VH-VL binders against q9usg8r228to453. Designs and how they scored, part 2

Target 1, 226 residues: q9usg8r228to453
Amino acid sequence: IPESAEWMNHLLEKVWPLINPEMFSSVADQIEDVMQASIPSFVENVRVASLDQGSHPVRVVSIRSLPSGEASESFSEKQASEAEHKDEPEQQRKQFYNFELCLAYHAKPVEDATSTSARASNLHLRIVFYPGIKGTVGFPLPIWVEIKGFVARIRFRCELMPEVPFLKNVTFSLMGLPELNVSAVPVAEGGVNIFGLPLISKFVNDAISAAANEYVSPKSMTIDLS
Below, E stands for the ipSAE of ESMFold2; O stands for the ipSAE of OpenDDE; V2 stands for 0.75 times the mean of E and O plus 0.25 times the DockQ between their complexes.

## First folded at step 1 (VH-VL)

Design c12 (framework fv_cixutumumab)
Fold by ESMFold2-Fast, scan of step 1:
Structure c12 (fold): chain C 226 residues (1-226), chain A 125 residues (1-125), chain B 108 residues (1-108)
Amino acid sequence: as target 1 above (226 residues)
Amino acid sequence: EVQLVQSGAEVKKPGSSVKVSCKASGGTFSDYAISWVRQAPGQGLEWMGGIIPIFGTANYAQKFQGRVTITADKSTSTAYMELSSLRSEDTAVYYCARGPDTAMVSEYYYYMDVWGKGTTVTVSS
Amino acid sequence: SSELTQDPAVSVALGQTVRITCQGDSLRSYYASWYQQKPGQAPILVIYGENNRPSGIPDRFSGSSSGNTASLTITGAQAEDEADYYCNSRDSSGDHYVFGGGTKLTVL
């Protein structure tokens, strides 16, 4: 690992458990929307109750700066080579900093599988399925989904500004679908077939991948900081 | 008592596809996972994939990804396994099998308690 | 593949005890299920979880697990126990299921 990536991993180890899980609510909502669109008629509803990062952090495996042309290709942006002078003496132009991160996540083995505290140390989702109403009120079926691992390559474009905080916005784009491996486990015995856990894991994996596809190049997302 | 009734034997040419059916009778279809397992002549059992009808999504063994499609029709209590681009090594008996219902399982217990009688698929020119 | 390994054949004398083994790293985390298959017939489940028998399976069948090994034990083998026995469990990813290669039991 490069020396610059090591200090970032040190920072992530300290900051990761302090991140408010509510920051991931938009991601959880997108995953929920994809799952909701894919449920059969016998399931009335599906809900992502929470997306929690746990205490075990993602790791930055590499970071590199990008020239503007390469970044523009990733975001389907055409840099206007024939840009006009804009009233002749004006030097006004947007200032960008572009970079690429490669992130990896590997869940930590759980020492005591019966401990919810130990299990919650890893990145996980809590999903609730609501059976369709046909002689029943629709008792919820909760499922714990652990993210066993992922690998993602993300490109960022930061638009700078002279005033504090010096960042006007950040645009990001995924360089292909992340490699993703998830595992579903029942919250309590008697709720989910162990054979069904791989099928539910695939259902959730596919939903997360479909949600992530909304940010795969040339698609992007911009976060305004001003 | 649930029984799984499979479609009849088939003889196919290389490069074609085959679709085998598995109809559940005498019980609740949607509450159970359905697996597909094959066995080539003189060889062992090989898990191909499965589906939980209530979720409508299937999971496939790596070897069959891209060639196999498993579906379920809840209205007829029937699961299907379609295998495309058939080769001579696909000659086998294809079984459907039922997992336990979702109300009585544990993450540590997996089993297929009810099996179909098998469908022989022969691939030859 | 060979993710779960079984001996291809084993013999036991009538009335004696035999142990059939299944080995694989995934067995450290997951229990195996065991299936009996007689010629021309579909498999039948004989043991699931560590040591659970379905209704109709004789008491002489039992299961155990230790480390990376799962075992099916037949105490007091009978002639009708002559069959192929397969173990089944999760693969190393935990996402798929795999069968062992099978063990042909001959009752002498």
Scores: ipSAE 0.000, ipTM 0.410, lowest interface PAE 16.2, mean pLDDT 76

Design c13 (framework fv_cixutumumab)
Fold by ESMFold2-Fast, scan of step 1:
Structure c13 (fold): chain C 226 residues (1-226), chain A 124 residues (1-124), chain B 108 residues (1-108)
Amino acid sequence: as target 1 above (226 residues)
Amino acid sequence: EVQLVQSGAEVKKPGSSVKVSCKASGGTFSDYAISWVRQAPGQGLEWMGGIIPIFGTANYAQKFQGRVTITADKSTSTAYMELSSLRSEDTAVYYCARKSYYGSGSHYYYMDVWGKGTTVTVSS
Amino acid sequence: SSELTQDPAVSVALGQTVRITCQGDSLRSYYASWYQQKPGQAPILVIYGENNRPSGIPDRFSGSSSGNTASLTITGAQAEDEADYYCNSRDSSGDHYVFGGGTKLTVL
């Protein structure tokens, strides 16, 4: 049954600023791990200090229910792992609800592009670069990374249960790599000029895309809510 | 080999500012980060902050944020530490030190070359 | 600061082995470096990373690291080793550097 996304977008506008940024710690850790594995020779360490959603929300472009056959192909890895958890499939049948979301994000234009405070209204990361070359190391170089926009198509499988809260777990899978655009700016009063900001932006973009690739169909992630 | 030569002792009044210099010689200035460490009489070592000259960025310990400014002049191979709003508690020997790195992947940070120190006395 | 904790004083007999320890959660992620300071002098680096010695530092100095603890060991202590010893590492955020409170070594 077709559902209007407008009510979901109205809800997202109200709850988006209330989401605890710590809920993104796992995502931040995974982005950090990918970055650390891919650091260029002139960088010895990198860490994601924070991933903050800001006040400007993501929007739902579309939502549709999925028939079981179509959804099964998206979650083949999870189906294999779940077989290990039930010995008698006919006796212990699981109920699933499957759906697909198309999400889009577009950063809000800021009135003062040089103000990091104004930029904080948009989805962003604070990244600390630890440069290293010939013994020049140890001092953190903070970089502000703004998410200019993304488009992602995500499939969800919700496992239902008869007991409260009636939702046992949620498995999600990306239907291809998200389209992603990021921008890096230096963080420091006095006008820090870092040659290579476009290269830093590409490095961060590539790392986020590589992290996301771990969830591209047939790969998936399950969140246990029980 | 690199040597760090610091400016001479200073006597300052409360509320004033002091700017200590640290000149590197015997090596490429941009290859090294410079840290500033102080030691009050009879007390331990306290890291204040540092700078990476090739990036022009400075990092400060929380305690000194807003009062300390660390800068570098690549043309003279000199790093500076300026501490403002001086109090009697700022009476200390101020050291500059070269911060070096060893290894790739897993890294080790250390201060291998130290200046002789600059005594700053804050008194009325 | 409480980030890196050292005992304020230790003693060792001439020729014997002494171990100076430094504890802090950041040491699970970062190695400590060790500095020797004699009265009226600037500190001198004696160990960096887990167990590396700069040129000119006697081989009786060694380092080790386990969990949240870093240790400096002096095997066969000499009278000239009497000094204050400081550990240094990153704080838990990884953004700043912190020193331990220092350990005064007395050689008897």
Scores: ipSAE 0.000, ipTM 0.426, lowest interface PAE 12.9, mean pLDDT 77

Design c2 (framework fv_cixutumumab)
Fold by ESMFold2-Fast, scan of step 1:
Structure c2 (fold): chain C 226 residues (1-226), chain A 124 residues (1-124), chain B 108 residues (1-108)
Amino acid sequence: as target 1 above (226 residues)
Amino acid sequence: EVQLVQSGAEVKKPGSSVKVSCKASGGTFSSYAISWVRQAPGQGLEWMGGIIPIFGTANYAQKFQGRVTITADKSTSTAYMELSSLRSEDTAVYYCARGDYDFWSGYSYYMDVWGKGTTVTVSS
Amino acid sequence: SSELTQDPAVSVALGQTVRITCQGDSLRSYYASWYQQKPGQAPILVIYGKNNRPSGIPDRFSGSSSGNTASLTITGAQAEDEADYYCNSRDSSGNHVVFGGGTKLTVL
């Protein structure tokens, strides 16, 4: 592990519990949309009530600089790099800074498995399933879903500009589906077959993976900061 | 720390096939490209091909097209290289190596972690 | 034939600077990476991209690129630097990896 990542991990430990969970609402909505599209015939509706980061932080495993000028059509790292370093037309050329982050998350052991507050220290979702057939909606079935762990490798391409804030846009892409391990636990006693929990865990895992797949290379997302 | 653990040495007859395994431990498997590189005794490094597990596609050097098959099993974090129609010229140390890929095109260009190599001897 | 050409051998005196070169048309479009290999061992990545060093690689190793030529420079060569050095890059199509023939460095 590169030692340059240690300062980032120290910062994440301090700020992680302070992040407003509502900042993750768009991610929760995407997960809900994927689940809703994939519900089995015996489920009428599904809702993601919350996505909460808990107090246990994600960790930066590594950060590294990447060569510029990587593009599907040109295949010329040097041409993009040389264009950025040409003195004559430098302000007419696009300048990029590329880097990669590897992020890992591992839930900490819960000493009191019956305690909801103890579980809330880890990254989790609260999901509500509405069983139903033939247009009839049953009573809500609340499920606690803990993210046991994940590993994600994300590439960022930053387009630079000469004026403040010097960063015009950021494009990011996942370098593969994140490794993801999810565990489902019922919030309320009774009514839930214990053999159904692995099925729910798989369903949620597949939904999160499907949502993430929309950002897996060669797919990407660009955020305009200018 | 990521380690790539390769299967043991093989002695094969001409005309047979060999399948070498490469298991990743101490890190993530599916998020990286895995390349296969061989080195004949006293010779240089030769890239045979690679696989990017997220795309499910393998890419082969022209010299080995039709004789080599590279596969990956994400559930066991293991990559495989199978070389068929073996000749004495295929006697070499076969390395697996983990690498990065081009941001948009998906092709690997350098290898940062290497297995210790698997010796394959083809003799009559 | 190899798309990337390296001289087979080069020598340097202890503490002196040596430059190992790699030439090929694909290097006009792509950067070379450099590997160190000692007898009986797997290669170790020492430089990637134009001039990036992996963690643990001494700062005496540096890379440069100009036209169709990439160079690995070792400033103040040490005895433990004696090894075979290979360059690699992408081929002219950009779709495959190619290695140079290797350069045996002897430290006198």
Scores: ipSAE 0.000, ipTM 0.423, lowest interface PAE 12.0, mean pLDDT 78

Design c3 (framework fv_cixutumumab; at its last look DockQ between E and O 0.09; V2 from the best seeds 0.00; counts 0 for: pae E 14.1 > 2, placed apart)
Fold by ESMFold2-Fast, scan of step 1:
Structure c3 (fold): chain C 226 residues (1-226), chain A 125 residues (1-125), chain B 108 residues (1-108)
Amino acid sequence: as target 1 above (226 residues)
Amino acid sequence: EVQLVQSGAEVKKPGSSVKVSCKASGGTFSSYAISWVRQAPGQGLEWMGGIIPIFGTANYAQKFQGRVTITADKSTSTAYMELSSLRSEDTAVYYCAREGYYGSGSYDYYYMDVWGKGTTVTVSS
Amino acid sequence: SSELTQDPAVSVALGQTVRITCQGDSLRSYYASWYQQKPGQAPILVIYGKNNRPSGIPDRFSGSSSGNTASLTITGAQAEDEADYYCNSRDSSGNHVVFGGGTKLTVL
């Protein structure tokens, strides 16, 4: 049974609202690219205007340390050459710390359903579709997409270094596609929403899943912290 | 005032396919979903699937997965439902309906406000 | 076995109030819509989104929802209200439409 991560959840609750939403811009761009590739010919453009974390944090369900062999299966092959390099000093030893997190997210109930401000408390995207209709100005169709929930299993490889801050880089990889549930609603002033059907939610869900697939093992992403 | 006009009655043999059309007039076609609902003689309403024409994406009921294909042609404001490998149990009236949605994030609802008059499909040998 | 459960039949005396009920776990997340169907005709929407009436639907029709139960109430039933009534909602995933089995209303 994996170790409880209550201390991490306490930290996430305090830090989550303080995260700059711009840090998610690369994820938003990838979601936009997938959607743009999937739009029909009569829709000229689709844009992800923002991806905002809201005030409700993700929860760390569990954390466990990984042995080097298990971690290498997730992060295999940084270089084609696996032979010993006599030209490279052995004094440059790489030290790794590997671990796995299970993350869960569940949106909190919205008390005032008519308020976009109340909805902004949950993790969400703002998406705009631009239809190409003959004889009319292309009227943008803004859509609010709430992330109702997800479950993700992520493996991390931390490369350590002797100098402060002792952490050189972090590589992460998803252990399969996250379980994901989204809901799409237009950002219109009128009370009845004609776009939030499950087919729009499926379109957005599929795009987010396809973007996430770029980080599913053996694929990974490395963030340089030095 | 929006109307949905369906194609005429069909008589088909077992093992064949049928394609029913649903043409929208008098309103916005692309921004609503079009659902297909059937009703066998003396039975209740059964949802087969739906499509949002603006995205071209369709969802199907599990019972019909692999046998039903729902498509839309935005240029003619027409949705289609094709059912393959017909059986006598597929004898029914097939309706198309326009579907709307309202959501709050915590509580949602869907509704079908405009219905076609139905297309009778009879499967007989 | 059925996602949404309705009683198959109910009767009401002319001018009296009748309540038709629909039960299912998905109603905790998705409000039901109600449809009236007369023999040989397509269904018509009578109530949606808890208690909204489309234009042209008489004010004697009303809806309510609590927990896993949705209800259609007809106050002062008329002869022309005799029909089959269907509730509909979504399954728990929200991806599939589900109809109740229908309730045959007889106006005595």
Scores: ipSAE 0.007, ipTM 0.459, lowest interface PAE 9.4, mean pLDDT 77
Fold by ESMFold2, look of step 2:
Structure c3 (fold): chain C 226 residues (1-226), chain A 125 residues (1-125), chain B 108 residues (1-108)
Amino acid sequence: as target 1 above (226 residues)
Amino acid sequence: EVQLVQSGAEVKKPGSSVKVSCKASGGTFSSYAISWVRQAPGQGLEWMGGIIPIFGTANYAQKFQGRVTITADKSTSTAYMELSSLRSEDTAVYYCAREGYYGSGSYDYYYMDVWGKGTTVTVSS
Amino acid sequence: SSELTQDPAVSVALGQTVRITCQGDSLRSYYASWYQQKPGQAPILVIYGKNNRPSGIPDRFSGSSSGNTASLTITGAQAEDEADYYCNSRDSSGNHVVFGGGTKLTVL
């Protein structure tokens, strides 16, 4: 296990609780869109009210540099062999640094399974369901969803530039669908429908997995940092 | 600022129906719940039901199920409450109120931050 | 019947502190909101969430929650605080709005 992964985990312990949850709003919106497109028949609508990272950070299990050939298999990059048969030497090349992270997350055990306050230190999202019965609708039913764990392998391609911030583009791709385990708990103890919770947990798990699948290799996403 | 303007006082005979309107102005209508709350003379507040206009489906208190109909018209920002088979004990002031929701990391809460001035309905005997 | 229980009346001497209590099982999961109503007027929101105060409500009004009990506290009660006070929340299922029976506050 590399020494660089240990310093990164130390940094994450300090930084993780300080991250502004609004930086995850795009992820929350994508999950919401998937849920709304696949809403169950017993639910009239669904919203993702928040996604909060808590104070218990992800762990970097490993990091490694990637050679260009292996990176090409992960990112849909096509080399132009005609460009390499130039009669003039290449004076400027795009520079890429490719690496792979393996991340693991495990929620800390909670003392009281029904207490949402104790669970707030773990990665979680708040989902609001609008249940429906013929001729009536319940007011919003908030559901606490805890991410109990995940394992993900992510490849990054960073395009560098000579001026600050030194990163022009960052492209990432998932190496397979992440292993994902979620648990749903209604906010109100007296309002719990124990036969509905497994269905809600599976619905959320499937929605997160479907959103993540849009970034599984060879698909990717590029973020322009310039 | 958001305002809720209710229709005027009504005098009705037993067995008839009444329809009270609640028009929202100066704010968001479609995504907030509009609740209906009544108060008989000298009595407390009693929730009758509500609607979230963007969804169009109403929710009713068990006591009023089958007698009350709550609707909304998004194009006019107006909610309606219709109470049928009126009895003398339905004499009350009928309020509409806007109900919001906020989710946090530990608890949720609901709030009725804007109220109409009320519509007095008198059921004559 | 109501799932939220309030004392029907309380009294406070001018300038003293009073606490109005609301009890119900659903208060463990849904913070109560508190409404003030004067005769002939619509209710107004005075406290929501744990202890949030709308703009225009004096800071002598505060809220607290413990277990199945919510409280509205008025520190330094004034004559204009004489009114009916209602707590409001959801029922145990979360589906229906419920009000307490109301508490008549008399400022002596």
Scores: ipSAE 0.000, ipTM 0.438, lowest interface PAE 14.1, mean pLDDT 77
Fold by OpenDDE, look of step 2:
Structure c3 (fold): chain C 226 residues (1-226), chain A 125 residues (1-125), chain B 108 residues (1-108)
Amino acid sequence: as target 1 above (226 residues)
Amino acid sequence: EVQLVQSGAEVKKPGSSVKVSCKASGGTFSSYAISWVRQAPGQGLEWMGGIIPIFGTANYAQKFQGRVTITADKSTSTAYMELSSLRSEDTAVYYCAREGYYGSGSYDYYYMDVWGKGTTVTVSS
Amino acid sequence: SSELTQDPAVSVALGQTVRITCQGDSLRSYYASWYQQKPGQAPILVIYGKNNRPSGIPDRFSGSSSGNTASLTITGAQAEDEADYYCNSRDSSGNHVVFGGGTKLTVL
């Protein structure tokens, strides 16, 4: 591992649990939208109640800066590029920093699957199914989706600003569909595991994969940090 | 107005079983969970379990696991709670209740907004 | 499994304010719902969520939460408010329902 990656990993170990999960709201929304678009007929609605990174951080395997030209090829035309701002006065010119990360995540083994706190140490999604007729407020079925692992190559475009924190927004794009391992673990002491139903299990897995695909180059997501 | 109508009072011998019914009227049934809650004389509320009729899935309190069976008939909008191996300690009023839900970001809340009038089950030798 | 704890009894003078508190680890993850029960009657939902009142519940009833606690407040207690009050939540897993032990409110 490059020295720069090692440094980042040490930092991540400290700051990862301090990150506000709300920073991932856009990602959560995307997952929700995909799920809602493909819900089974007997489900009124599905929501992502939360996306939480837990306390166990992702690992940076590699990092590299990208030249503007190479970075521009990775993002959709809808995204602002450095080239588009070349004609702007220097005082108003947007500045961008582009870099690529290779990330790996491996969840810590959970000894007690019934322990929510133990599971919460890992990256997870909490999904809620609403059974029944659309337009009614039904009894929700909460589902815990654990991210067991992933490997992803991600390119980032940071729009810089002169004010603290010097980042206006961050755009990221996946360089290919990441390898993803997810499991749904309904913790039911004496409850019925709904994931035993092939339809539901398939739905969740397909939805997560499809959601990830929405971020694959040339598609991208922008997070406003301002 | 949504109502839950429960079956009548029961008197049972120890070791026998009782099956209480809860029929929903005036609203949807399949999309709501029906919870069963009992209350022994002079005691607090105790959750026994619940069912989501449309899924047919039931959850049970650990205390009653293996002794209680909760079912639902969507065609009649009726939920059932069967308790076996009855003991004197099972003497109580048994309520069915409809449970609702609202999700607000990372914070969820559940609530039982409709209750049956209760079914008295007396277990005596 | 998660449990909720309540004081078994509290008193309030007519027209005064009383707070009934519920404590439990699950309340860090879920809002509590509150139920009023009078002798010989089924429980009635009075507060749920952050501070939601069902239709028909007087505005003197309010709810709050902090950390692992939830509270039901009656501002301007009336004689008819004398009853047992139960807090309720899901456990930490979300798969089970838990009730507090109940609080008997006496209006003096």
Scores: ipSAE 0.018, ipTM 0.586, lowest interface PAE 5.9, mean pLDDT 85
ESMFold2 (binder alone), look of step 2: mean pLDDT 90; pTM 0.935

Design c4 (framework fv_cixutumumab)
Fold by ESMFold2-Fast, scan of step 1:
Structure c4 (fold): chain C 226 residues (1-226), chain A 124 residues (1-124), chain B 108 residues (1-108)
Amino acid sequence: as target 1 above (226 residues)
Amino acid sequence: EVQLVQSGAEVKKPGSSVKVSCKASGGTFSSYAISWVRQAPGQGLEWMGGIIPIFGTANYAQKFQGRVTITADKSTSTAYMELSSLRSEDTAVYYCARDLGYSYGDYYYYMDVWGKGTTVTVSS
Amino acid sequence: SSELTQDPAVSVALGQTVRITCQGDSLRSYYASWYQQKPGQAPILVIYGKNNRPSGIPDRFSGSSSGNTASLTITGAQAEDEADYYCNSRDSSGNHVVFGGGTKLTVL
């Protein structure tokens, strides 16, 4: 529901530029690991030098509550049903609060696309490719990768506990692969054959999607808070 | 189509320095690297070093480390090679060449377009 | 750094096949490229990346690589093929470019 999320969007607009980029280092590392595992034979090495959120924020499109209760698997209850049996539940039960968040990102239009400073206002990656063969390292090739947009639907499962801080852990899972559009941009002028840019964009897009796939339902990630 | 135009012949005294220029025309200057290769009279080709203009990164053969400097000016699409402490053994034709090694499908350091060469003579 | 070895001279009869070789330990790890140079002229790239030909290079030129050896083959040699041929590759560190000593091809 768009209107019910406006308070979150106001908060994100204020907080977004203040987020320390270092907080994204684990995401950058995972993207780098996927890229490194997927590089073609003529690329020796790849590094994600930074993942920077810029000043233009992600938007919360909607938030909705999901049925709460005991969840024996990530974000779905076992659908097993015994024909005429009805077991009484044990008193020992885990308590969950579940909700779904829809996030959208659209890069801010930049009038002067040749300006590095203007491009830095949008969410981007700085990636360095090391071309080579059979264990060599050639001249480093830095590439600016702008995130043009994405749409992601994420479910959160919060396990509650009676004692402070009342949140034991948070598990999240993506409800399908995010829609993702990225664009590789030379740092200055040319520097990469223009015909190579679509291949680099595809490689980066595929790597980010593969990294995200590790969190697509029924897969999930859990953060312990207590 | 890329063309590389080199500066004219130089006659230098021992101990001086020489700076040779290589101006690119056609194509995008920053889409490739520029290598410098010399050839002494009757001798073979010898790689001195190269530069990737978009990054400003230069790489030098060990033999020339410390007395060769390779630079690029992206605004004029011109690469330069400066060799100092000249000796008679530095008498050679100096070539610049477009070096393709990082575009997709072209991952070797190979030189497909060459300048016509600049003759440098070191004599008293 | 590492040197690539070429025989200094080779001869071939008009219309016959000739093979020019380049040898070095770095060729176990890196492919060689080949250049043709005629007197008073700059080199011209004829083969790169094992067996790729630039636009304009006749199909009689081909490359191959095995172990520590790279080869340039000219099938049906023509008089205009008489020239010096150089191989190049990377040194053992992979960080520098090295050239072979060159092979003078004479077409009889």
Scores: ipSAE 0.000, ipTM 0.412, lowest interface PAE 16.7, mean pLDDT 76

